# Designs tried in a protein design chat: VHH binders against Inositol oxygenase (Miox). Part 15

Target 1, 258 residues: Inositol oxygenase (Miox), of Mus musculus (Mouse) (q9qxn5)
Amino acid sequence: FRNYTSGPLLDRVFTTYKLMHTHQTVDFVSRKRIQYGSFSYKKMTIMEAVGMLDDLVDESDPDVDFPNSFHAFQTAEGIRKAHPDKDWFHLVGLLHDLGKIMALWGEPQWAVVGDTFPVGCRPQASVVFCDSTFQDNPDLQDPRYSTELGMYQPHCGLENVLMSWGHDEYLYQMMKFNKFSLPSEAFYMIRFHSFYPWHTGGDYRQLCSQQDLDMLPWVQEFNKFDLYTKCPDLPDVESLRPYYQGLIDKYCPGTLSW
Short names: E, the ipSAE of ESMFold2; O, the ipSAE of OpenDDE; V2, 0.75 times the mean of E and O plus 0.25 times the DockQ between their complexes.

## First folded at step 6 (VHH; framework vhh_gocatamig_d2)

Design u3 (from t1 with A33S; at its last look DockQ between E and O 0.78; V2 from the best seeds 0.71)
Fold by OpenDDE, look of step 6:
Structure u3 (fold): chain B 258 residues (1-258), chain A 118 residues (1-118)
Amino acid sequence: as target 1 above (258 residues)
Amino acid sequence: EVQLVESGGGLVQPGGSLTLSCAASGFTFSSNSLAWYRQAPGKKRELVAGITSGGSTVYMDSVKGRFTISRDNAKNSVYLQMNSLRAEDTAVYYCAAKLYDSWDTDYWGQGTLVTVSS
């Protein structure tokens, strides 16, 4: 999976990333943080949000072309099988892409989906399409943002780094705002599961704190399922709803602010 | 310590204008985003307007064309020019700082009351 060199969806994927790498700037991320930070767009339950993803296909995914809601259940079930003793981790599987609902509210997909990366510093080599997609990013012409560290201090911690705006950061903030009772590992997985340059590429270590390094194995564990569970054989969602509703009720119940 | 102090609130008739000011201290003002929020009685706090360090602005739909957020980095101040005020604009208005090095924490002022009434 994650074939960015060939395949029928390559053109669509590349176009999405080119837009992303052009328009994701410090200013853009800051603006989106303001825009979405009050979580006043909608009141709905987690299951309602999952249902909304029936209408969304991730245009940055080179491997699949079916609604993201199925991927949520696929991921959750994969985790459930491998880690039966960690029900919170099953729920992380279901939740991880729910931030993509922003696309249904009118955000372009380049501002919602795809790999994430730090803004405010030079993109590192493991960023997908790095050599061909950042030439028009205005931040790279700014001396504040064009060095390896950019606006950051060494080992400042990823919590102090502006990530490109997308479903990861949005959902992380949403979970905090709504006071999900999940463990810290869950929050970390949600926030950085799309940060492939870091957890897979081995880049951006100059920004990482010891805490980041300690959490890295969890993000990597989650990533195994995020990739491996993608399959044309779609799960029977209706049969799975009661189990995951139980987890929702346990960790993030009721009508939530989005 | 981060401090935000609002001023400029008061009583105004419908169709009138007010300018709110917020004086900030305790952080690098020019590098961070500022915003105005409001909370009406019995309602939740809502975003009114925001401005990034780069000068980009965000507005709630109901105030577009009527309100303008601006900043003066030399004075460490953010402003909200409110024109064509309506009764539904009545609320306590809060200044907020959204620091780039703290995603989880917003800093708030004490608020200033704006009452629009005939």
Scores: ipSAE 0.730, ipTM 0.891, lowest interface PAE 0.6, mean pLDDT 93
Fold by ESMFold2, look of step 6:
Structure u3 (fold): chain B 258 residues (1-258), chain A 118 residues (1-118)
Amino acid sequence: as target 1 above (258 residues)
Amino acid sequence: EVQLVESGGGLVQPGGSLTLSCAASGFTFSSNSLAWYRQAPGKKRELVAGITSGGSTVYMDSVKGRFTISRDNAKNSVYLQMNSLRAEDTAVYYCAAKLYDSWDTDYWGQGTLVTVSS
């Protein structure tokens, strides 16, 4: 999985990352945080949002080419098998990619999907395609943003880092706005699950607080299911729906603001 | 301590104009984003306009062409020029700051009331 060197999907994946690494800047991310700060675009339930992902194939994914709604149930069921006692964790699997609905609202996929990275500081080596995709990013010519720490203080904590805009941060903020009753680990995992340069590559530790180090094992545990449940053995979604509706009713009921 | 102080609200007739001001202190103004939100009675707070440290702007659709957000970094101030006002613009208007050293939270002023009526 995560084959960024060869494969039938590579041209699409590279193009998505080239656009992302060109256009994700401090200014862009700041503008998106303003744009999406009111959660006033739509009111819908979690299951309605999952259904919208039937229409979305993630153009940044090098491994699979099927609708993202199946990925949500695959991830959730993988977690359920491994952690049967943590029902909130099953729900994290279902929820984690729901921010991708922004692509169906007219956002380009490079501003929605894929690995995230901090804007406002130098990209580190484990960022995919790092050597070949940042040439046209204007922030790298700005001395405020082109050093190792850039605009940030050492160990400021990832909650104080402006990540590239996408589904992780949108969904995290939506969950806070709607006051989901999930544990703090769930919010953290969703917020940083696409930050592969950090949780898998070991980069960006200079920005991490002790809280981030304490949470890293949770993100890494989630990543096992996010990555390794993408096999073609697709779940029977309709048979699973009652169980997950029960979790939704428990943790994030009803019509939510998006 | 972050402080945001709005001024310039008041009563105005439909079709009139107002300029709202927000004086900021307690942070590096020029490096951070500012926004105006509004809240009408019985409604949720909504974004009106925002401006990044780089000067890029965002507007809700209903105010495009009528409202202009601007900033003056020398005065640590953000402004909302409101033209062609309508009754639906009646609300308390809040200045907000989105700081790079507190990305997870917004900072808010006390609000200033704008009433558009004949």
Scores: ipSAE 0.646, ipTM 0.863, lowest interface PAE 1.2, mean pLDDT 90
ESMFold2 (binder alone), look of step 6: mean pLDDT 81; pTM 0.816

Design u4 (from t1 with V58Y M60A; at its last look DockQ between E and O 0.86; V2 from the best seeds 0.53)
Fold by ESMFold2, look of step 6:
Structure u4 (fold): chain B 258 residues (1-258), chain A 118 residues (1-118)
Amino acid sequence: as target 1 above (258 residues)
Amino acid sequence: EVQLVESGGGLVQPGGSLTLSCAASGFTFSSNALAWYRQAPGKKRELVAGITSGGSTYYADSVKGRFTISRDNAKNSVYLQMNSLRAEDTAVYYCAAKLYDSWDTDYWGQGTLVTVSS
């Protein structure tokens, strides 16, 4: 999957990335961090949020065109089969795309979905459509942001990098705000799972700390399930809900602030 | 050391206006974002308005059209112009800095009280 060269969805996908690469700037990301920093939009449970994704199809996905709620259960079940001893990791699969609810709150999908990239430095070659989508991004004409390192110090650590705004960072910050009792690997995988130029493309190593190198295998392991469960074989989610409700009760119970 | 000092709070009548100021020091003001928050007794602290280093603004729905945030990089200061004040605007108002090198940690001023009452 991740077929960016052919298929019936390519016009939608390219348009989403063109808008993303044009409008995601240091200024834009900073404004979104301000906007979403209070988690005061809604109070709801995890399962209520999963239910909201029934209404969402990810316009950046070149391979599939069905509601994202099924993808959450597909990913979780793939992890469960491969890692039956790590119940927190099953839950990461269910949770990882819940930040996409921002699209249902009026955010354009180019600010919610898709592969992420650092703002504040030159985009690297493995960014999807890199050669044809960044020419109108004003940061590339700003000497503070247009070099390989841009505004960053070498090996500063990805936690100190301003990633393009989207569901990864929103959900990471929501999980911190609500004090989820998941291990640090879970928070890290959620935060960086859409950073394909790094974890799959091998780019942006100049920004990585030792912690990032140590965590990379976890992100790559998660990616195997995120990528390979994007298929039309949809699970019976009603039979799965009791198991995942049990994990929610363990790690992130009750009504949460969004 | 990062310092944020609010001023300009006070008692105003409903429908009146007030300007809050926040003087900042100890960081590169022009490269970072600033925000105003408020907290009424028994309520959570809430965002009022924010302004990025590039000058883009955000406003909570409850204040949109009535409040204006601005910054003066030469004076390291951020301002909140509050017009058409209402009783529900009564709160302690806090200046906050959102620094790039400590993304998950905000710096806060001590706050300034605004009371809207006749």
Scores: ipSAE 0.526, ipTM 0.811, lowest interface PAE 1.7, mean pLDDT 89
Fold by OpenDDE, look of step 6:
Structure u4 (fold): chain B 258 residues (1-258), chain A 118 residues (1-118)
Amino acid sequence: as target 1 above (258 residues)
Amino acid sequence: EVQLVESGGGLVQPGGSLTLSCAASGFTFSSNALAWYRQAPGKKRELVAGITSGGSTYYADSVKGRFTISRDNAKNSVYLQMNSLRAEDTAVYYCAAKLYDSWDTDYWGQGTLVTVSS
């Protein structure tokens, strides 16, 4: 499920990515980090955040056109079935898109959803629509940001790379800020699950540390469920709430700072 | 070692103006974002204003139109011009560096006290 060649939603998706690839710059990402880095927008529980996603449709998704909250439960249940022994991984499924609430706070979707990529260096070929969407990005005219490595050192590690701003980075930082008691693999999955050029395209290896490479299989494992759990049959969310509330209580309880 | 040193705080009457300064060292100043935060007694630290390496600015709603953040890369300094000060602006103001190569850590100065009182 990633058809960017044809389909009824293609125009919408392309428009979103065009905006994203035009406006996602080092400056933009830095500004968003300032804006959201204090996590002072809202106090709410995870389940409240999940509820908010009932009103959000991801405009970058070429495959589905239903509220993202259902996708969260679909993903979680897929993981639960495949990995019954890892309850934290079930929770990662539920959490992974919660950063999309920024769209409900007024952020344009090109700043929230879609594939992520490093800013501050030249976009690599596996970035979706790479040949047709970056021509107006001002960073490509900056010699600091227009080379393969750009502002980065070889194998500096993805932790030291500015990713395009979106729900992945926001939620990752939010989880750190609120001190989620999840394993490091969970944090990696959340932060990079949308980094398709890396985990699927095989690009940006020049930026990766050994740790990144070690974690890559986890991100790839998660991606299986993120892509293939999407179906018209929506889960009975109400019946699932008690189980996932239990996981929330275990790993990220209470009212959190968003 | 990253160092941030704030100055310019003091006592001012409502409607008055102050300019805060922050001298930074220990990192590539021109490549990184800076911000001002404040913490009032009994309240949490809050973002006041931020400025990126590219010069883009962000302001909290409570200070928009009254405060201006700026930077001088040659002096490794960031400034906060505060106009039309109000009693509710009373706080310790902190300078922060948000380094692009360190997402886990923000660096802070020791702060400078701003008191707005008649």
Scores: ipSAE 0.304, ipTM 0.707, lowest interface PAE 1.9, mean pLDDT 91
ESMFold2 (binder alone), look of step 6: mean pLDDT 81; pTM 0.817

Design u5 (from t1 with D101P; at its last look DockQ between E and O 0.83; V2 from the best seeds 0.76)
Fold by ESMFold2, look of step 6:
Structure u5 (fold): chain B 258 residues (1-258), chain A 118 residues (1-118)
Amino acid sequence: as target 1 above (258 residues)
Amino acid sequence: EVQLVESGGGLVQPGGSLTLSCAASGFTFSSNALAWYRQAPGKKRELVAGITSGGSTVYMDSVKGRFTISRDNAKNSVYLQMNSLRAEDTAVYYCAAKLYPSWDTDYWGQGTLVTVSS
């Protein structure tokens, strides 16, 4: 579904996924979880982090070259229109891509952006460019990691799966470290929103627990707004800022550790 | 039961060296990542160095080139060689592990004190 064949930025997108699928290994992901697990890189508020996304363009996006801060507000406003009674869900839209700030700290884009996949097992068919991008990944030569289940037990639950490292997992862990008072659905959606092979492609069911099945509709609902708002209809951010600052004050106030 | 036991701390002069050891038990050591953290008075606990099951390493910037993390899977042990010690390295040093299947949880030792003073 996500094997892009055209678009003004296709060469950049393919290169990003080729590097990702070559270098994201069990060892790499383990190292990144150690490196980023103490949240000692920077102290800043949520709105400061949103502002930093103005300096970032997602190199995994084939169609447009817009700063990610606009995407955050577009996604949030799309959710707000569809789910006006769930203010925490509006905030999920604003927050979901904030882990992309790692690219501004010197991380390569292939370790920050794009669709995620499990390391430690064979990539499944719906992974973007699967047929042409994994041949140089050393884990596929390792019998511990090269089978359908690889290092995992059947139905172990996605919380126990080592996903490729990027903004999803970083932000999920940051939210836990800073004790955000959002419901569990919010944490789950942020953690797995880039796992397109699963929530859109239908792959990796053999790794899912009942909790994952219960949460899948939430991730799919979020995805509607994530994809829908990548059009060039740009929001009036200044008029929206007071509302979202109110949500930040409610769920994740003040200066946070990143 | 998972256990991590640190040793090797003590008093040392600036410019000196120490080797910290951490003996691990209660889990499959060779399959898991290990790390050293430290906590100085009045500061939050911070990562010093980490080592994956595959042997890849991570260091905080202020210790790069001075500290070396290593592991011995046959002895279920992780080590921190600390050279060119400075007063700023004074802290309680903790051994930690991130264990499969949940990489969200850390296990901690009780810590070993390193004091760098003249």
Scores: ipSAE 0.701, ipTM 0.887, lowest interface PAE 1.1, mean pLDDT 89
Fold by OpenDDE, look of step 6:
Order: structure tokens, then sequence, then C-alpha cells
Structure u5 (fold): chain B 258 residues (1-258), chain A 118 residues (1-118)
């Protein structure tokens, strides 16, 4: 999976990333944090949000071309099978892509989906398409943002790093705002599961605190399921709903602010 | 200590105009984003307009074309020009700062009341 060198979806994927790497700037991310920070767009339950993903295909995914709602259940069930003792982790599987609903509200996909990376500093080599997609990013012409550390201090911690805007950061903030009763590991998985340059590429370690390093194995564990559960054989979602509704009721019940 | 002090609120007729001001202190103003929120009676506080340190703006849909947020870094001030005011714009307006790196914490002023009534 994650074939970025060939395949029928390569052109679409590349186009999405080029737009992303062009327009994701410190200013852009700051603006989006303001825009979405009050979580006043919609009131709905988690299961309603999952349902909304029936209408969304992730254009940054080179491997699959089906609605993201199925991927949510696939991921959750993969985790459930491998970690039966951690029901919160099952729920993380279901939740992790729910931030993609922003695309349904009119946000372009390059502002919603795809790998994430720190803005405010030079993109590192493991960022996908790094050599061909950042040439038009205005931040790279700004001396504040064009060095390795950019606007950041060494080992400042990822909590103090401005990540590219997308479903990861949005959902993380949403979870905090709505006071999900999930463990800290869940929040890390949600916030950084798309930060492939970090958890897979081994980059951006100069920004990481010890806490980040301690949490890294969890993000990596989650990534196994995010990647390898994708398949054309889709789960029977209706049969799974009662179980996951129970988890929702336990950790993030009721009508939530989005 | 972060301080935000709003001014400029008052009573205005429908179709009228007001300019709100917010004087900020206690942080590096030029490096941080500012916003205006409002809270009407019985309603939740909502974003009206925001402006990044870079000068990019965001507006709620109902005020687009009528309200303009701006900033003066030399004066550590943010403004909200409100034109074509409507009765539904009646609210307490709050100035807010979104400070780096703690993007999750907003600092608020005490608010200024805007009443639009004939």
Amino acid sequence: as target 1 above (258 residues)
Amino acid sequence: EVQLVESGGGLVQPGGSLTLSCAASGFTFSSNALAWYRQAPGKKRELVAGITSGGSTVYMDSVKGRFTISRDNAKNSVYLQMNSLRAEDTAVYYCAAKLYPSWDTDYWGQGTLVTVSS
C-alpha cells in the first residue's frame, strides 16, 4: 500500500498533494484554526458523522477508491481482532478519519486529506513528493519558515508544532473540545496518524519531545491497521453498529459539537 | 498578563454603522491571530471574524460583505467595522486572541454591547 510511483490513481493523488504543498502555509493553517476552532458547524452524533463519510472518497489515497466509511469499520475491526483487550483502541479505528467531513462542508480535499507535515519549517525529504510539489509554497521564500527548524525551537514537542491543516488536527481539536474520555494514546493516534514523515520516515525528530518519542510506538501500531485493513471485501456495517455504538456511548456519547 | 479591552459598542439603528476596537497587551501582538466573537441573549458565542498574523481574514457567512476585520500592529489593536447593521447583529461582542503555541486557549476581553434597534 501507499504506492506513489505508479497506478491508476497516481495523477489524482499527485494533483491533490501539489495543491496541499502549495497552499498549506502558516497563515493558512492559522486561518483554519480560527474558522473551525469554535466547532459551530454542526451538532451530530459520532454515528451520524460516520454515515456522512458514505459520500466521501479520499482523493489522496492511491490504494482504494471506495467510500471512507467502510475504511473506518475495516480499521476498527482490524484493531479489535489484534487488540481485543483495548476497546478504546477499537473506537480510535472508527474515529480516525471522521475529520474528513470538512470536505463535505466545502473544504477542498488538499485541506482535508493526505499526509500531514509541520508548517513553519522546511519540509523534510520523507514528505511525499517533496522534490516536486513545494516550489510554489510561499513560506519557503520566508526566512522565518525556510530553515530546518523554522519558527520552532529544538525539541519543542509536537504539541507546539503547527501541523498542516487536515482531518487529523481537526478531529483532535474536536475531541478535546467535546472532552472525549479516551486515553492520551488515542489523541496522539488521531492527531498524528497521517504524519508519515515522522512515524514512518523518521524525520522531524529535532522537533520531538520525550513524550512524543514515548507515544511514537502507538502511532506506529495504529498505522499498521490504517494501511493493511484496506480491502475490497467490505464489512457488514449494519451488524457492527451495535458494538461500536456501545463504545461511542462509553467514550464520546451524545450529540457533539463539530 | 494578557489583556484585551473592547470599545465602540452602543445603540444604532438598522442600516447603521459601528466600529469596534480592541486594545491588546501582554503578548507579541504582531505574531498572533485575533478574532471577534459575539453572543446574543440565549445563544452561544459564535465567531464573527478572525484575522491571522499574516493578515488573512475569515468571516461568518451572515456578516460577509458587511463587516470587516482589520489590525494595526503598531497600536496593538484589532478592529471590526460593522456596516449595514441588522437587528440580529445585536449581541455582546468579544475580542479574542489565539496565541501561539497554545492554539487551544483563547484569551477574551470583557466584551462590548452592540444593540441594533429602531
Scores: ipSAE 0.827, ipTM 0.928, lowest interface PAE 0.5, mean pLDDT 94
ESMFold2 (binder alone), look of step 6: mean pLDDT 82; pTM 0.820
ESMFold2, look of step 7: ipSAE 0.681; ipTM 0.879
ESMFold2 (binder alone), look of step 7: mean pLDDT 82; pTM 0.818
OpenDDE, look of step 7: ipSAE 0.801; ipTM 0.917

## First folded at step 7 (VHH; framework vhh_gocatamig_d2)

Design w1 (from u5 with L34M; at its last look DockQ between E and O 0.80; V2 from the best seeds 0.77)
Fold by OpenDDE, look of step 7:
Structure w1 (fold): chain B 258 residues (1-258), chain A 118 residues (1-118)
Amino acid sequence: as target 1 above (258 residues)
Amino acid sequence: EVQLVESGGGLVQPGGSLTLSCAASGFTFSSNAMAWYRQAPGKKRELVAGITSGGSTVYMDSVKGRFTISRDNAKNSVYLQMNSLRAEDTAVYYCAAKLYPSWDTDYWGQGTLVTVSS
């Protein structure tokens, strides 16, 4: 829904984005990639990870105030209804926010949740709060990172772009590391579902390859369910567990490295 | 061709110190992150310390305050100063190059054995 209303909640959201847009730099992202790249923090199943989301509050979300695990099932069920023939897509719905578990390990919210954006180049106008949150970002004072393309070549492809660190990038890399047997569309959805400047704002096309453009409709399709399934009507999670466990067993079975 | 050559390993008593060195070649050293990993017998390889091209560092919790990773871009080298060594630090230590944009493929040295024993 992305309804930003005034008050304490909006202040919290803005503060989170201010921190994010201040501290998300090329150096920061590089450090986090090193830190999490070996996936040695925890060994657990997908369903165990889903359970952990119940302890998390997303400070960047102005729309809902319920456990993220319920949102995961809501998103998955929405996709299941609309796309009954694509069971992998149902699973993407369940998985997409699992990277938020980093917050439970002590990562600050501005390094876990919220919209993502490319670092190493100038933020484009569709980035949320772009006009009021990047003033203190040191990368914007670096000639390497302060132009439209920054450190990137034209149409280099998003696979070669450093995204701000968060649950999207973490989970994407985790999925690769653990060799999830999901299609490439699933990996794009997971990696870029929070990249709103791109899939909704129409920005950063100068960085995109043809593959990125071909995948863009999938990310947009996923976004419909991510936004509009956030409602007070919570699913009967216990009744749904067997179905999604079956999908987990099919595409990402067993104890995984996180 | 990317090459990483570790040196400085050996036997040391508990509480002792050791400095590992890694000489790198075959890529633009100053533009890339470097890291030290270790693998003890029967255990998985784990990150010990990393350093970005910008000089920011990351450490595993058990070595914080004892180990220091540093780099010398003029010498294309990365170092691991290990102080207050413990028996549990015994492992083969590996130098790794974390080349952008790769996540999946690190370049590794041959490793150097560090044994901490009385």
Scores: ipSAE 0.818, ipTM 0.923, lowest interface PAE 0.5, mean pLDDT 93
Fold by ESMFold2, look of step 7:
Structure w1 (fold): chain B 258 residues (1-258), chain A 118 residues (1-118)
Amino acid sequence: as target 1 above (258 residues)
Amino acid sequence: EVQLVESGGGLVQPGGSLTLSCAASGFTFSSNAMAWYRQAPGKKRELVAGITSGGSTVYMDSVKGRFTISRDNAKNSVYLQMNSLRAEDTAVYYCAAKLYPSWDTDYWGQGTLVTVSS
């Protein structure tokens, strides 16, 4: 499981997950979907959004303490080396964390970053710090939400599951709103890339449809680059910018609604 | 068949008040979120206020402290109390529902016009 036990950033990471697991409820997630569902906060290009991440360090990550903007290029370049023929997949790497800009708009990081989990049902064992962080979550006292399936039908499909609110779902919905011309695998990978209890931990299979099982290998392939390119070797962003601007012009051009 | 029927719009002076109502049918009202949106001439539709099934609320910044959204699950109704109205609040107001399992689908009423004018 992803229970971190050491490192100079451990107290920050644990505190972020304790707050997340206390405050992410069905009611909270529903409220955030209303709040962010109109995409009226800002008009900007993808590269402007990437630049905003220069000011963000992900407080849920125990292994790194540098701006998330460099992570976007690291992930994209890792994918480009392994999958040179899939230019849309390179772009997924650049895009996947852009929803973290909500932290710069005043959202607490526990509502933006970190591993996601379904609200509305019992958290499963591979959720980070599961045994020590959910005690104060009021949904666990609600019989509608405290069973294995909670509010969900068996195998209803992850598209029908209310995930904890954060950068995955925000960005997925923003991409739909702005009509990005990426393939469906790209949308799916971005939507569920932080769902480590599922794609890495093997939990929550009781909620999955056949479509989710078919997409799992794509999410796992993406995860290789997200997880293994978080080292502190920073890319030469200036030299990479023209290539990625070309992909942006192809798939998600111009000024977008955020 | 989801149906949302707004009422309560009209002409009001600046500083005045109105209450908008939306009667809902065709879904389990108490389990789903509701919202009010508005659209002024030449502008995009924008969220005004929302309310979750659990009663938590969201407001756009310009209406905080002046507008109050509420729901009555016994009457399958959602309300928008609009106080201290300003000319900038002039718009068609739409009731909306956000329903499980679609999660990202809104159902809309026909709208009710609110005009704030001297």
Scores: ipSAE 0.710, ipTM 0.890, lowest interface PAE 1.0, mean pLDDT 90
ESMFold2 (binder alone), look of step 7: mean pLDDT 82; pTM 0.827

